# VHH binders against Extracellular exo-alpha-(1->5)-L-arabinofuranosidase ArbA (arbA), part 24

Target 1, 316 residues: Extracellular exo-alpha-(1->5)-L-arabinofuranosidase ArbA (arbA), of Cellvibrio japonicus (p95470)
Amino acid sequence: KQVDVHDPVMTREGDTWYLFSTGPGITIYSSKDRVNWRYSDRAFGTEPTWAKRVSPSFDGHLWAPDIYQHKGLFYLYYSVSAFGKNTSAIGVTVNKTLNPASPDYRWEDKGIVIESVPQRDLWNAIDPAIIADDHGQVWMSFGSFWGGLKLFKLNDDLTRPAEPQEWHSIAKLERSVLMDDSQAGSAQIEAPFILRKGDYYYLFASWGLCCRKGDSTYHLVVGRSKQVTGPYLDKTGRDMNQGGGSLLIKGNKRWVGLGHNSAYTWDGKDYLVLHAYEAADNYLQKLKILNLHWDGEGWPQVDEKELDSYISQRLK
Short names: E, the ipSAE of ESMFold2; O, the ipSAE of OpenDDE; V2, 0.75 times the mean of E and O plus 0.25 times the DockQ between their complexes.

## First folded at step 14 (VHH; framework vhh_sonelokimab_d1)

Design k2 (from j6 with S103P; at its last look DockQ between E and O 0.06; V2 from the best seeds 0.00; counts 0 for: pae E 9.4 > 2, placed apart)
Fold by ESMFold2, look of step 14:
Structure k2 (fold): chain B 316 residues (1-316), chain A 122 residues (1-122)
Amino acid sequence: as target 1 above (316 residues)
Amino acid sequence: DVQLVESGGGLVQPGGSLRLSCAASGFTFSSYVVGWFRQAPGKEREFIGAISGSGESIFYAVSVKGRFTISRDNSKNTLYLQMNSLRPEDTAVYYCAADQYWPRSWGDSDYWGQGTLVTVSS
């Protein structure tokens, strides 16, 4: 049985890899080899105390995590939202270790980082991803639909925006001015992730609609910038704030709806981590860890044949 | 055990109305996202719409918006689908589904009913 995930992110502690997934309380898996996975824990045993204020119908489901290691601590960012609404917030919980057998293992929720409100904000506070710049400053990218993807500087303890605040728009698609601000609209872009490679920051973004099984249109695009704040330009030089984005990978008949990626450099090699719907298994979403290849001009490439080569195993 | 049982299907003339029910048992109904799906002969299963545990968030497929209404009564553990202005294209087996948490994908549901047939024909 393969690992069933949404919005996968990963990190390593010692010889053990940890995978985090959208789900009730954020589902955590562990592995020694990134292929064979066991259930580890859920980050929340009870809902965040503020979740029902943000989403009155909240039922324990937390979205789109990111995991970030900083100065010996693990920061797990998560989203509270409702379908089709930007009544949303990103929170953060912190742990000294990811090993549940350790006496130091304890998730300590630090509350809301940012919150979006319909009519007030033309952005949606979900889909966080953390990146440190070349000066050691830590930033959060985020966003889904509406006015697109944003980036802001985190404060020193990584739990709030820095003061004074510094925010940037990094990618967006055209949105009709006739659409009411409370609606998600036609700008189908979300799930930013930034990878530093060589002289560039690479912004990955998901275009289209996830989560429609065989009808999903989700696919992954990329742009790059020498500055973490942008502008992020695609292969033709078009700004991602102006609709730019070069196709990185798209679904095929066997694997549909690719997106919501993370990306990592491990042991000198680069990887793209995402979920894909498996046609042969009733379109259930499966973990994929693919090699990122680089052309002579420094653009990432993914060999779609690797979708069939990586097969996870859910143990226990 | 968890059960979802659809009822209210039948034969109806074009332009008519029909109300489907989905009776739930074996779980705390008000904590679940529930939704309607349909499958016409020779076609893949189609998402119709879904409603949050509280009933405050409702989403419809474009093909049915303005004609179908989803509601729930948590005191009766029942999900409803009111179908108006029915067309022959609405002929399908209608299923209800439930998920303990709000999934990112409308198709990711933990429990499914057995279905009820709706035929729109004269």
Scores: ipSAE 0.007, ipTM 0.165, lowest interface PAE 9.4, mean pLDDT 85
Fold by OpenDDE, look of step 14:
Structure k2 (fold): chain B 316 residues (1-316), chain A 122 residues (1-122)
Amino acid sequence: as target 1 above (316 residues)
Amino acid sequence: DVQLVESGGGLVQPGGSLRLSCAASGFTFSSYVVGWFRQAPGKEREFIGAISGSGESIFYAVSVKGRFTISRDNSKNTLYLQMNSLRPEDTAVYYCAADQYWPRSWGDSDYWGQGTLVTVSS
């Protein structure tokens, strides 16, 4: 059986890899080889105390985690939201270790990092992703639909925006100004993830629609910038904040709705981590880890064939 | 045919206990996260808790934590909800649902039961 996850992110502690995904309490898997995965834990056994205040209809699903190591601690960011709404908040919970067998293992929820409010904010506080720039400043990118993807500077303890606040718009798609601000609109962009590589920061984003099995239209686009704050330009020089984005991977008849990726450099190799819907299995979402390559111009590339060759194993 | 059938509901006094069951059929039960919901008259549906496919992990709403216990028996394709220290505000129709982690919310979960009524009253 394959690992069936949405919005996968990964990190390593010692010789063990940990995978985090969307779900009740955030699902955590562990692996020694990034192929065979075992259930490890959930970050939450009980809903965040503020979840229902932010989203009255909260149903236990915590969305789109990101895991970030900083000064010996693990920061797990997550989202509370409702589908199609920007009544949302990104929270963060922190642990000393990811090993549940450790006496130091304890998730401590630090609360809300940011909250989006309908009619106030033309952005959605979901899909956090953390990146440190060349100066050691840590940033959070996030967002979906509405006004697109945002980036802001985190404070020193990585729990709130820095003061004074510094925000940047880094990617967006067309949206009618006449549309009600509470509506997501047709700007189908979400799930930013930034990877530092070579001379550039690479912004990955998911275009299209997720979570619709065979009707999912998710696909990954990318742009790059020499600065973490952008502008991120695609291969043609178009700004992602002006609707730009270069197609990285779309999938095929067997694997559709590819998206919500993370990207990592491990041991000198680069990887793209994402979910895809498998046609042969009623379009159940599956974990995919693909090798990330770079062409002569420094643009990322993946081999679609690896969608077939990488097969995760969920061990009991 | 896929079915989720709740049972065990009834009238109970405050402070009492009740055990609900949800019998599943027509799908691979063990591959699904399953959960409990409730809806009181005039109120929105409320999430109670969920349990992973293997049963190794359980997630609760704050409102029921410490009073309600979720469990499952995959050999019997059954989900359970043990409710202790019941309160009048626990009065509702209780539903079970099954989900394969898409589309990131229970609202569009794969399968839902018909519900069973729990009334807590003196």
Scores: ipSAE 0.275, ipTM 0.701, lowest interface PAE 2.3, mean pLDDT 93
ESMFold2 (binder alone), look of step 14: mean pLDDT 83; pTM 0.831

Design k3 (from j6 with S103T; at its last look DockQ between E and O 0.75; V2 from the best seeds 0.00; counts 0 for: pae E 6.5 > 2)
Fold by ESMFold2, look of step 14:
Structure k3 (fold): chain B 316 residues (1-316), chain A 122 residues (1-122)
Amino acid sequence: as target 1 above (316 residues)
Amino acid sequence: DVQLVESGGGLVQPGGSLRLSCAASGFTFSSYVVGWFRQAPGKEREFIGAISGSGESIFYAVSVKGRFTISRDNSKNTLYLQMNSLRPEDTAVYYCAADQYWTRSWGDSDYWGQGTLVTVSS
């Protein structure tokens, strides 16, 4: 059985890999080899106390986690939202270890990092991803539809925006000024993830629509910048804030719609981690870990034939 | 065809107990996260809790934790809700649901039962 995940992110503690997924309480899996996975735990056994204030229809699903290791602690960022709405917030919970057998294992929720409100904000507070710059400043990227993807400085304990605040727009697609602000709109962009490689920061983003079975149009684009704050430019030099974005990978007939990636360097090799919808299994979303290659001009490439591997990820 | 059929609803006095069942057919039950919702008249549908395909993890809404227990029997393709210490506020139509599409939320594309009425009154 392949691992069923949505919005996958990973980290390592010692010899053990941990995978985090959208789901009730945030689902956690573990592996010794990144191939054979076992259920580990959920980060929440009950909803965050503020969840129904932010999203009245909250249904126990916490969305779009990111996991970040900093100064001996594990920071798990998560989203509370509803499909098609920007009544949303990103929260953070912290643990000293990811090993549930440890006496130190305990998720301590630190509450809301940022919150979006319909009609007030032209952005959606979901899809966090953490990146540290070359000066040690830690940033959060986030966003889905509306006015696109944002980046802001985190404070010293990584639980709130820094004061004074510093925010940047890093990618967006055109949105009609005639569209009511409460609607997600036509700017089909979300799920930023930033990877530092060589002289550049690479911004990955998901374009299109997830979550529609065979009608999912989700695919990945990329741009790069020498500064974490941008501007992020695609291969043709077009700014991602102005609709730029070079195709990295799209799905095929077997694996329809893919996105919401993370990216990592492990043991000197680079990987793209994402979900894709398997046509042969009623379009259920599955974990994919793909090799990232780099061309002579420094742009990432993925061999789409790797999507068809049947053995890459198993739930034991 | 996929079907989810709830049963076990009825009239019960405050402080009483009921056990609801949800019989599933038409899909590989053990591969799905399944859960319970309820809807009182004039209110939004309320999440009760969910249980993983293996049954190893269970998540409860704060409103019911400690009073309600979710379980599943994959050999019978059945999801259960044991409700104890019932209150008049628990009066609602109870629905089961299965998450087949892995959307970010339980929605119209998931499988839903038709509901079973639970009435808690003297």
Scores: ipSAE 0.068, ipTM 0.570, lowest interface PAE 6.5, mean pLDDT 86
Fold by OpenDDE, look of step 14:
Structure k3 (fold): chain B 316 residues (1-316), chain A 122 residues (1-122)
Amino acid sequence: as target 1 above (316 residues)
Amino acid sequence: DVQLVESGGGLVQPGGSLRLSCAASGFTFSSYVVGWFRQAPGKEREFIGAISGSGESIFYAVSVKGRFTISRDNSKNTLYLQMNSLRPEDTAVYYCAADQYWTRSWGDSDYWGQGTLVTVSS
């Protein structure tokens, strides 16, 4: 059985890899080889105390985690939201270790980092992703639909925006100005993730729609910038904040709806981590870890054939 | 045919206990995350809790934490909800749901039961 996850992110503690995914309580898997995975734990046994205040219809699904290591601690960011609404918030819970067997193992929820409010904010507080720039300043990118993807500077303890606040728009698709601000619109962009590589920061984003089984249209685009704040330009020089984005991977008839990626450098190798819907298995979502390569111009590339060759194993 | 059938509902006094069951058939029960919901008259459906396929991961709403316990027996294709310290506000129709895809919302759940009524009243 393959690992069936949405919105996977990954980190390592010692010789053990940990995988985090969307769902009730944020499911955590562990692995020694990034192929064979075992259930490790959940980040939450109970909904955050503020979840229903933010989203009255909260149904237990915590969305789109990101895991970030900082000064010996693990910061797990997550989202509380509802489909089609920007009544959302990104929270963060912190742990000293990811090993449940450790006496130090304890998730401590620090609460809301940011909250989006309908009619106030033309952005959606979901899909957090953390990146540190070359100066050691830590940033959060996030967003879905509405006005697109945003980036802001985190404070020193990584729990709130820094003050004074610094925000940047980093990617968006066209949206009608006449559309009600409470509506997501047709700008199908979400799930930013930034990877520092070489001379550039690479912004990955998911275009299209997820979570629709075989009707999912997710695909990944990418742009790059020499600055973490952008502008992120695609291969043609078009700004992602002006609708730009270069296709990285779309999938095929066997694997559709590829998206919500993370990207990592481990031991000198680069990887793209994402979910894909498998046609042969009634479009059940599956974890995919693909090798990330770079062409002569420094643009990322993946081999779609690896969608077939990488097969995760969910061990009992 | 796929079925989820809730049972065990009834009238109970405040402070009382009740155990609900959800019997599943027609699909691979152990491959699904299953959960409990409730809906009171005039109110929206409320999430109670969920349990992973293996039973290792359990997640609760704040409103029921410490009072309700979710469990499953994959050998019997059954989901359970042990409800203790019941309150009048727990009065509702209780539903079980099964979801294989975990697509960020139970709205896309694959299967739902017909519900069983729980009434907490003195």
Scores: ipSAE 0.741, ipTM 0.886, lowest interface PAE 0.8, mean pLDDT 95
ESMFold2 (binder alone), look of step 14: mean pLDDT 82; pTM 0.833

Design k4 (from j6 with S103E; at its last fold request DockQ between E and O 0.71; V2 from the best seeds 0.00; counts 0 for: pae E 4.4 > 2)
Fold by OpenDDE, look of step 14:
Structure k4 (fold): chain B 316 residues (1-316), chain A 122 residues (1-122)
Amino acid sequence: as target 1 above (316 residues)
Amino acid sequence: DVQLVESGGGLVQPGGSLRLSCAASGFTFSSYVVGWFRQAPGKEREFIGAISGSGESIFYAVSVKGRFTISRDNSKNTLYLQMNSLRPEDTAVYYCAADQYWERSWGDSDYWGQGTLVTVSS
């Protein structure tokens, strides 16, 4: 059986890899080889105390985690939301270790980092992703639909926006100004993830729609900038904040709706981590780890063939 | 045909206990996350808790944590909800649901039972 995850992110502690994904309590898997995965734990046994205040219809699914290591601690960011609404918030829970067998293992929820409110905010507080710039300043990118993807500075303990606050718009698609601000609109962009590589920061984003099985239209686009704040330009020089984005991978008849990626450099190699819907398995989502390569101009590339060759194994 | 059938509902006094069952058929039960919901008259459906396919991961709503326990028996294709220390506000129709795709939310595309009524009253 393959690992069936949405919105996968990964990190490593010692010789063990950990995978985090969307779901009740945020599911955590562990692996020694990034192929064979075992259930490790959940980050939450109970919904955050503030979840229903933010999203009254909260149904147990914590969305789109990101995991970040900082000063010996693990910061797990997560989202509380509802489909089609920006009644959302990103929270963070922190642990000293990811090994449940450790006496130090304990998730401590630090609460809400940011919250989006309908009619107040033309952004959606979901899909957090953490990146440190060359100066050591830590940033969070996030967002979906509405006004697009945002970036802001985190404070020193990585639990709140820094003060004074610094925000940047880093990517968006066209949205009618006449559309009600509470509506997501047709700007189908979400799930930012920034990777520092070479001379550039690379912003990955998911265009299209997820979570629709065979009707999912997710695909990945990318732009790059020499500054973490942007502007992120695609291969043609178009600003992602002006609708730009270069196609990285779309999938095929066998694997559709590729998206919500993370990207990593491990031991000198680069990887693209994402989910895809498998046509042969009634479009059940599957973990995919693809090798990330770079062309002569420094643009990322993946081989779609690896969608077939990488097969995760969920061990019982 | 896919079926989820809840049972075990009834009238109970405050402070009492009740155990609900959800019998599943027509699909690979162990491959699904299953959960409990409830809906009181005039209120929206409320998430209670969910349990992973293997049973290793259980997640609860705050409103029921410490009072309700979710479990499953894959050999019997059955989901359970042990409800202790029941309160009048627990009065609702209780539903079980099955979700395989984990599409960030429970919805109409998931499998749902017909519900069983639980009434907590003195």
Scores: ipSAE 0.827, ipTM 0.914, lowest interface PAE 0.7, mean pLDDT 95
Fold by ESMFold2, look of step 14:
Structure k4 (fold): chain B 316 residues (1-316), chain A 122 residues (1-122)
Amino acid sequence: as target 1 above (316 residues)
Amino acid sequence: DVQLVESGGGLVQPGGSLRLSCAASGFTFSSYVVGWFRQAPGKEREFIGAISGSGESIFYAVSVKGRFTISRDNSKNTLYLQMNSLRPEDTAVYYCAADQYWERSWGDSDYWGQGTLVTVSS
């Protein structure tokens, strides 16, 4: 049986890899080899007390985690939201270790980082991803539909925006100015993730729609910038804030709805981590870890044949 | 046929206890996250909690933590909800559900039971 995940992110502690997924309480798996995975824990045993205030229809799913290691601590960011709405917030919980057998293992929730409110905000506070720049400043990217993807400075303890605040728009798709601000709209972009490689920051984003089984159109695009704040330009030089984005990978008949990626450099090699819906298994979402290659002009590439060759194994 | 059938509802006094069961058939029960929801008259459906396929991980809504206990017996394909210290606001139709997809919400494409009524009244 493969590992069923949505919105996967990973990190390492010692010789052990940890994988985090959307779901009730955020599901955590562990592995020694990134192929064979064991259930480890859930990050939450009880919904955040503020969840139903932010999102009245909250149904127990905590969405779209990101995991970031900083100064000996693990920061797990998570989203509370409702499908099709921007009544949302990103929260953060912190642990000293990811090993549940340690006496130091304890998730300590630090509450809301940012919150979006319909009509007030033309953005959706979900899909966090953390990047540190070349000067050690830590930033959060986030966003889904509406006015697209944003980036802001985090404060020194990584739990709130910095003061004074610094915010940037890093990618968006066309949205009619006549559309009511309370509606998600047709600008199908979400799930930013930024990777530093060489002279560039690479912004990955998901375009299209997840979560429609075989009708999912989700696929990955990329742009790059010499500054973490942008502008992020695609291969043709078009700004991602103006509809730019170069295709990285899309689905095929066997694997649909590729998206919500993370990207990492481990042991001198680069990887793309994502979910894909398997047509042969009723479009259930599966973990994929693909090699990320670079062409002679510095653009990332993946070989879609690796979708068939990487097969995770869910252990007892 | 996939079926989830709730039972054990009824009338109970405030402060009392009640145990609900959800019998599953037609799918591999132990592979699914399963959960409880409730819907009071005139209100939206409320998430109560969920339990992992193995039963080792349980997640609760704040409104029921410490009073309700979710468990499962995979050998009997049955999900349970033990309700203690019941209050009038716990009056609702209780539904079990099996999470068929890891989408960002529970929805009509998941497996749902038809519900069992719990009434907490003097």
Scores: ipSAE 0.420, ipTM 0.760, lowest interface PAE 3.0, mean pLDDT 91
ESMFold2 (binder alone), look of step 14: mean pLDDT 83; pTM 0.840
ESMFold2, fold request of step 15: ipSAE 0.167, 0.273, 0.217; ipTM 0.595, 0.685, 0.652
ESMFold2 (binder alone), fold request of step 15: mean pLDDT 83, 83, 83; pTM 0.845, 0.837, 0.839
OpenDDE, fold request of step 15: ipSAE 0.744, 0.780, 0.749; ipTM 0.884, 0.900, 0.889

Design k5 (from j6 with S57D; at its last look DockQ between E and O 0.70; V2 from the best seeds 0.00; counts 0 for: pae E 9.1 > 2)
Fold by ESMFold2, look of step 14:
Structure k5 (fold): chain B 316 residues (1-316), chain A 122 residues (1-122)
Amino acid sequence: as target 1 above (316 residues)
Amino acid sequence: DVQLVESGGGLVQPGGSLRLSCAASGFTFSSYVVGWFRQAPGKEREFIGAISGSGEDIFYAVSVKGRFTISRDNSKNTLYLQMNSLRPEDTAVYYCAADQYWSRSWGDSDYWGQGTLVTVSS
């Protein structure tokens, strides 16, 4: 049985890899080799106490985690939301170690980082991803539909926006001027992730619709900038705030609806981590860890044949 | 046809216990996350908890943690809810649901049962 995940992110502690997934309490798996995975733990035993206040339709799933190591601590960011709504918030919980057998293992919730409110905000506070710039400032990207993807400075303890606040729009798709602000709209963009490589920050984003089994149109695009704040430009020089985005990878007949990626450099090699819907297995979404290659002009490439060759194994 | 059929509801006194069952058919039960929800009259549906296909990952809403236990028997295609220390506010119609993924939410495209009524009254 393969590893069933949604919105996967990963990190390493010692010789052990840890994988985090959307689900009740955020599901955690561990592996020694990134192929064979074992259930490890859940970050929350119950929902955050503020979850139903922020999102009255909250139904127990915490979404779209990101995991970030900083000064010896592991920061797990997560989203509280309901499908199709921007009554949402991003929270953070912190641990000294990811090893559940350690006496120091304890998730300590630090509460809400940001919250979106319908009619007040034309953005949706979900899908966090953390990036540190070349000067050590830590930023959070986030967003889904509405006015697109945003980036803001985090404060020194990484639990709140910095004061004074600094926010940037980093990507958006056209949204009808006639669309009511309370509705998600037609701008099908979400799930930012930023990777620093060479002189550039690369912004990955998911376009299309997830979560429709074989009808999912989800696919990955990329742009880049020399500044973490943007502008992020695609291969043709188009701004991602104005509909730019170069195709990175789209599914095939066997693997559909690729999206919600993360990206990492480990031991001198670069990887793209995502979920993909497997046609042969009732479109259940599966973990994919693919090699991320770079062309002569510094643009990322993925060999679509690797969708068929990477196969995870869920251990008992 | 896909079916989820709840049973075991009824009238129980405060402080009592009740065990609900959800019998599943028409799909590969062990591949699904399954969960319990409840809806009191005039209120929105409330998430109670869920259990992964393997049974290794169990999540409870804060309102029931420590009082309710979710389990599954994949050999019998059955989901269970053991309810202890019942209170009047636990009065509701209880539903089971099945989601093939750790998806973002439990929506209309998932499988749902018809519900079983639990009444907690002295």
Scores: ipSAE 0.011, ipTM 0.443, lowest interface PAE 9.1, mean pLDDT 87
Fold by OpenDDE, look of step 14:
Structure k5 (fold): chain B 316 residues (1-316), chain A 122 residues (1-122)
Amino acid sequence: as target 1 above (316 residues)
Amino acid sequence: DVQLVESGGGLVQPGGSLRLSCAASGFTFSSYVVGWFRQAPGKEREFIGAISGSGEDIFYAVSVKGRFTISRDNSKNTLYLQMNSLRPEDTAVYYCAADQYWSRSWGDSDYWGQGTLVTVSS
């Protein structure tokens, strides 16, 4: 059986890889080889205490985690929201270790990092992703639909926006100004993830719709910038904040709705981590770890054939 | 035909207990994540908790944690909700839902029951 995850992110502690995904309490898997995965834990045994305050319709699923290591600690960011609404918040929980067998293993929820409020905010506080720039400043990118993807500085303890606050718009799609601000609109962009590579920061984003099994239209686009704040330009020079984005991978008849990626450099190799819906398995979402390559101009590339060759194994 | 049928609802005094059942048919019950929801009049549907196909993974809402217990018997195709220390605010129609897999939201769950009314009142 394959690992069936949404919105996968990954990190390593020692010789063990850990996978985090959307779901009840944020599901955690562990692996020694990034192929065979075992259930490890959940970050939460129950919903965050503030979840329903932020989103009254919260249905037990924590969304779109990101895991970030900083000064010997693991910061797990997560989202509380509901489909089609920007009544959302990104929270963060922190642990000294990811090994549940360790006496130091304890998730401590630090609460809300940011919250989006309908009619106040033209952004949605979901899909956090953490990146440190060349100066060591840590940033969070996030967002979906509405006004697009945002980036802001985190404070020193990585639990709140830095003060004074610094925000950047980094990607968006067309949205009518006449549309009600509470509506997500047709700007189908979400799930930013930034990777530092070579001379550039690479912004990955998911276009289309997720979480619709065979009807999912997710696909990945990318732009790059020499600065973490942007502007992120696609291969044609178009700003992602002006609707730009170069297609990275769309999938095929067997694997649809590819998206919500993370990207990593491990041991000198680059990887794209994402979910895809498998047609042969009633479009159940599956973990995919693809090799990330770079062309002569420094643009990322993946081989769609690896969608078939990488097969995760969930061990009992 | 797929069916989820809740039962066990009724009137109970505050501090009392009830056990709800959800009988499933028409699909491979053990392969589905199943959960409980409730909806009070004039309020949105509220997530209570869910349990994985194997029964090993259980997740609760904060509002019911420590008072409610979810379990399942795959041999009987039945989901249970043991409700203890009931409060007036627990008054609602209780629904069971089934989804083949964990998803981002229960909004697209595959199957829903018709609901059973639980009234907590002195």
Scores: ipSAE 0.273, ipTM 0.686, lowest interface PAE 1.9, mean pLDDT 93
ESMFold2 (binder alone), look of step 14: mean pLDDT 83; pTM 0.840

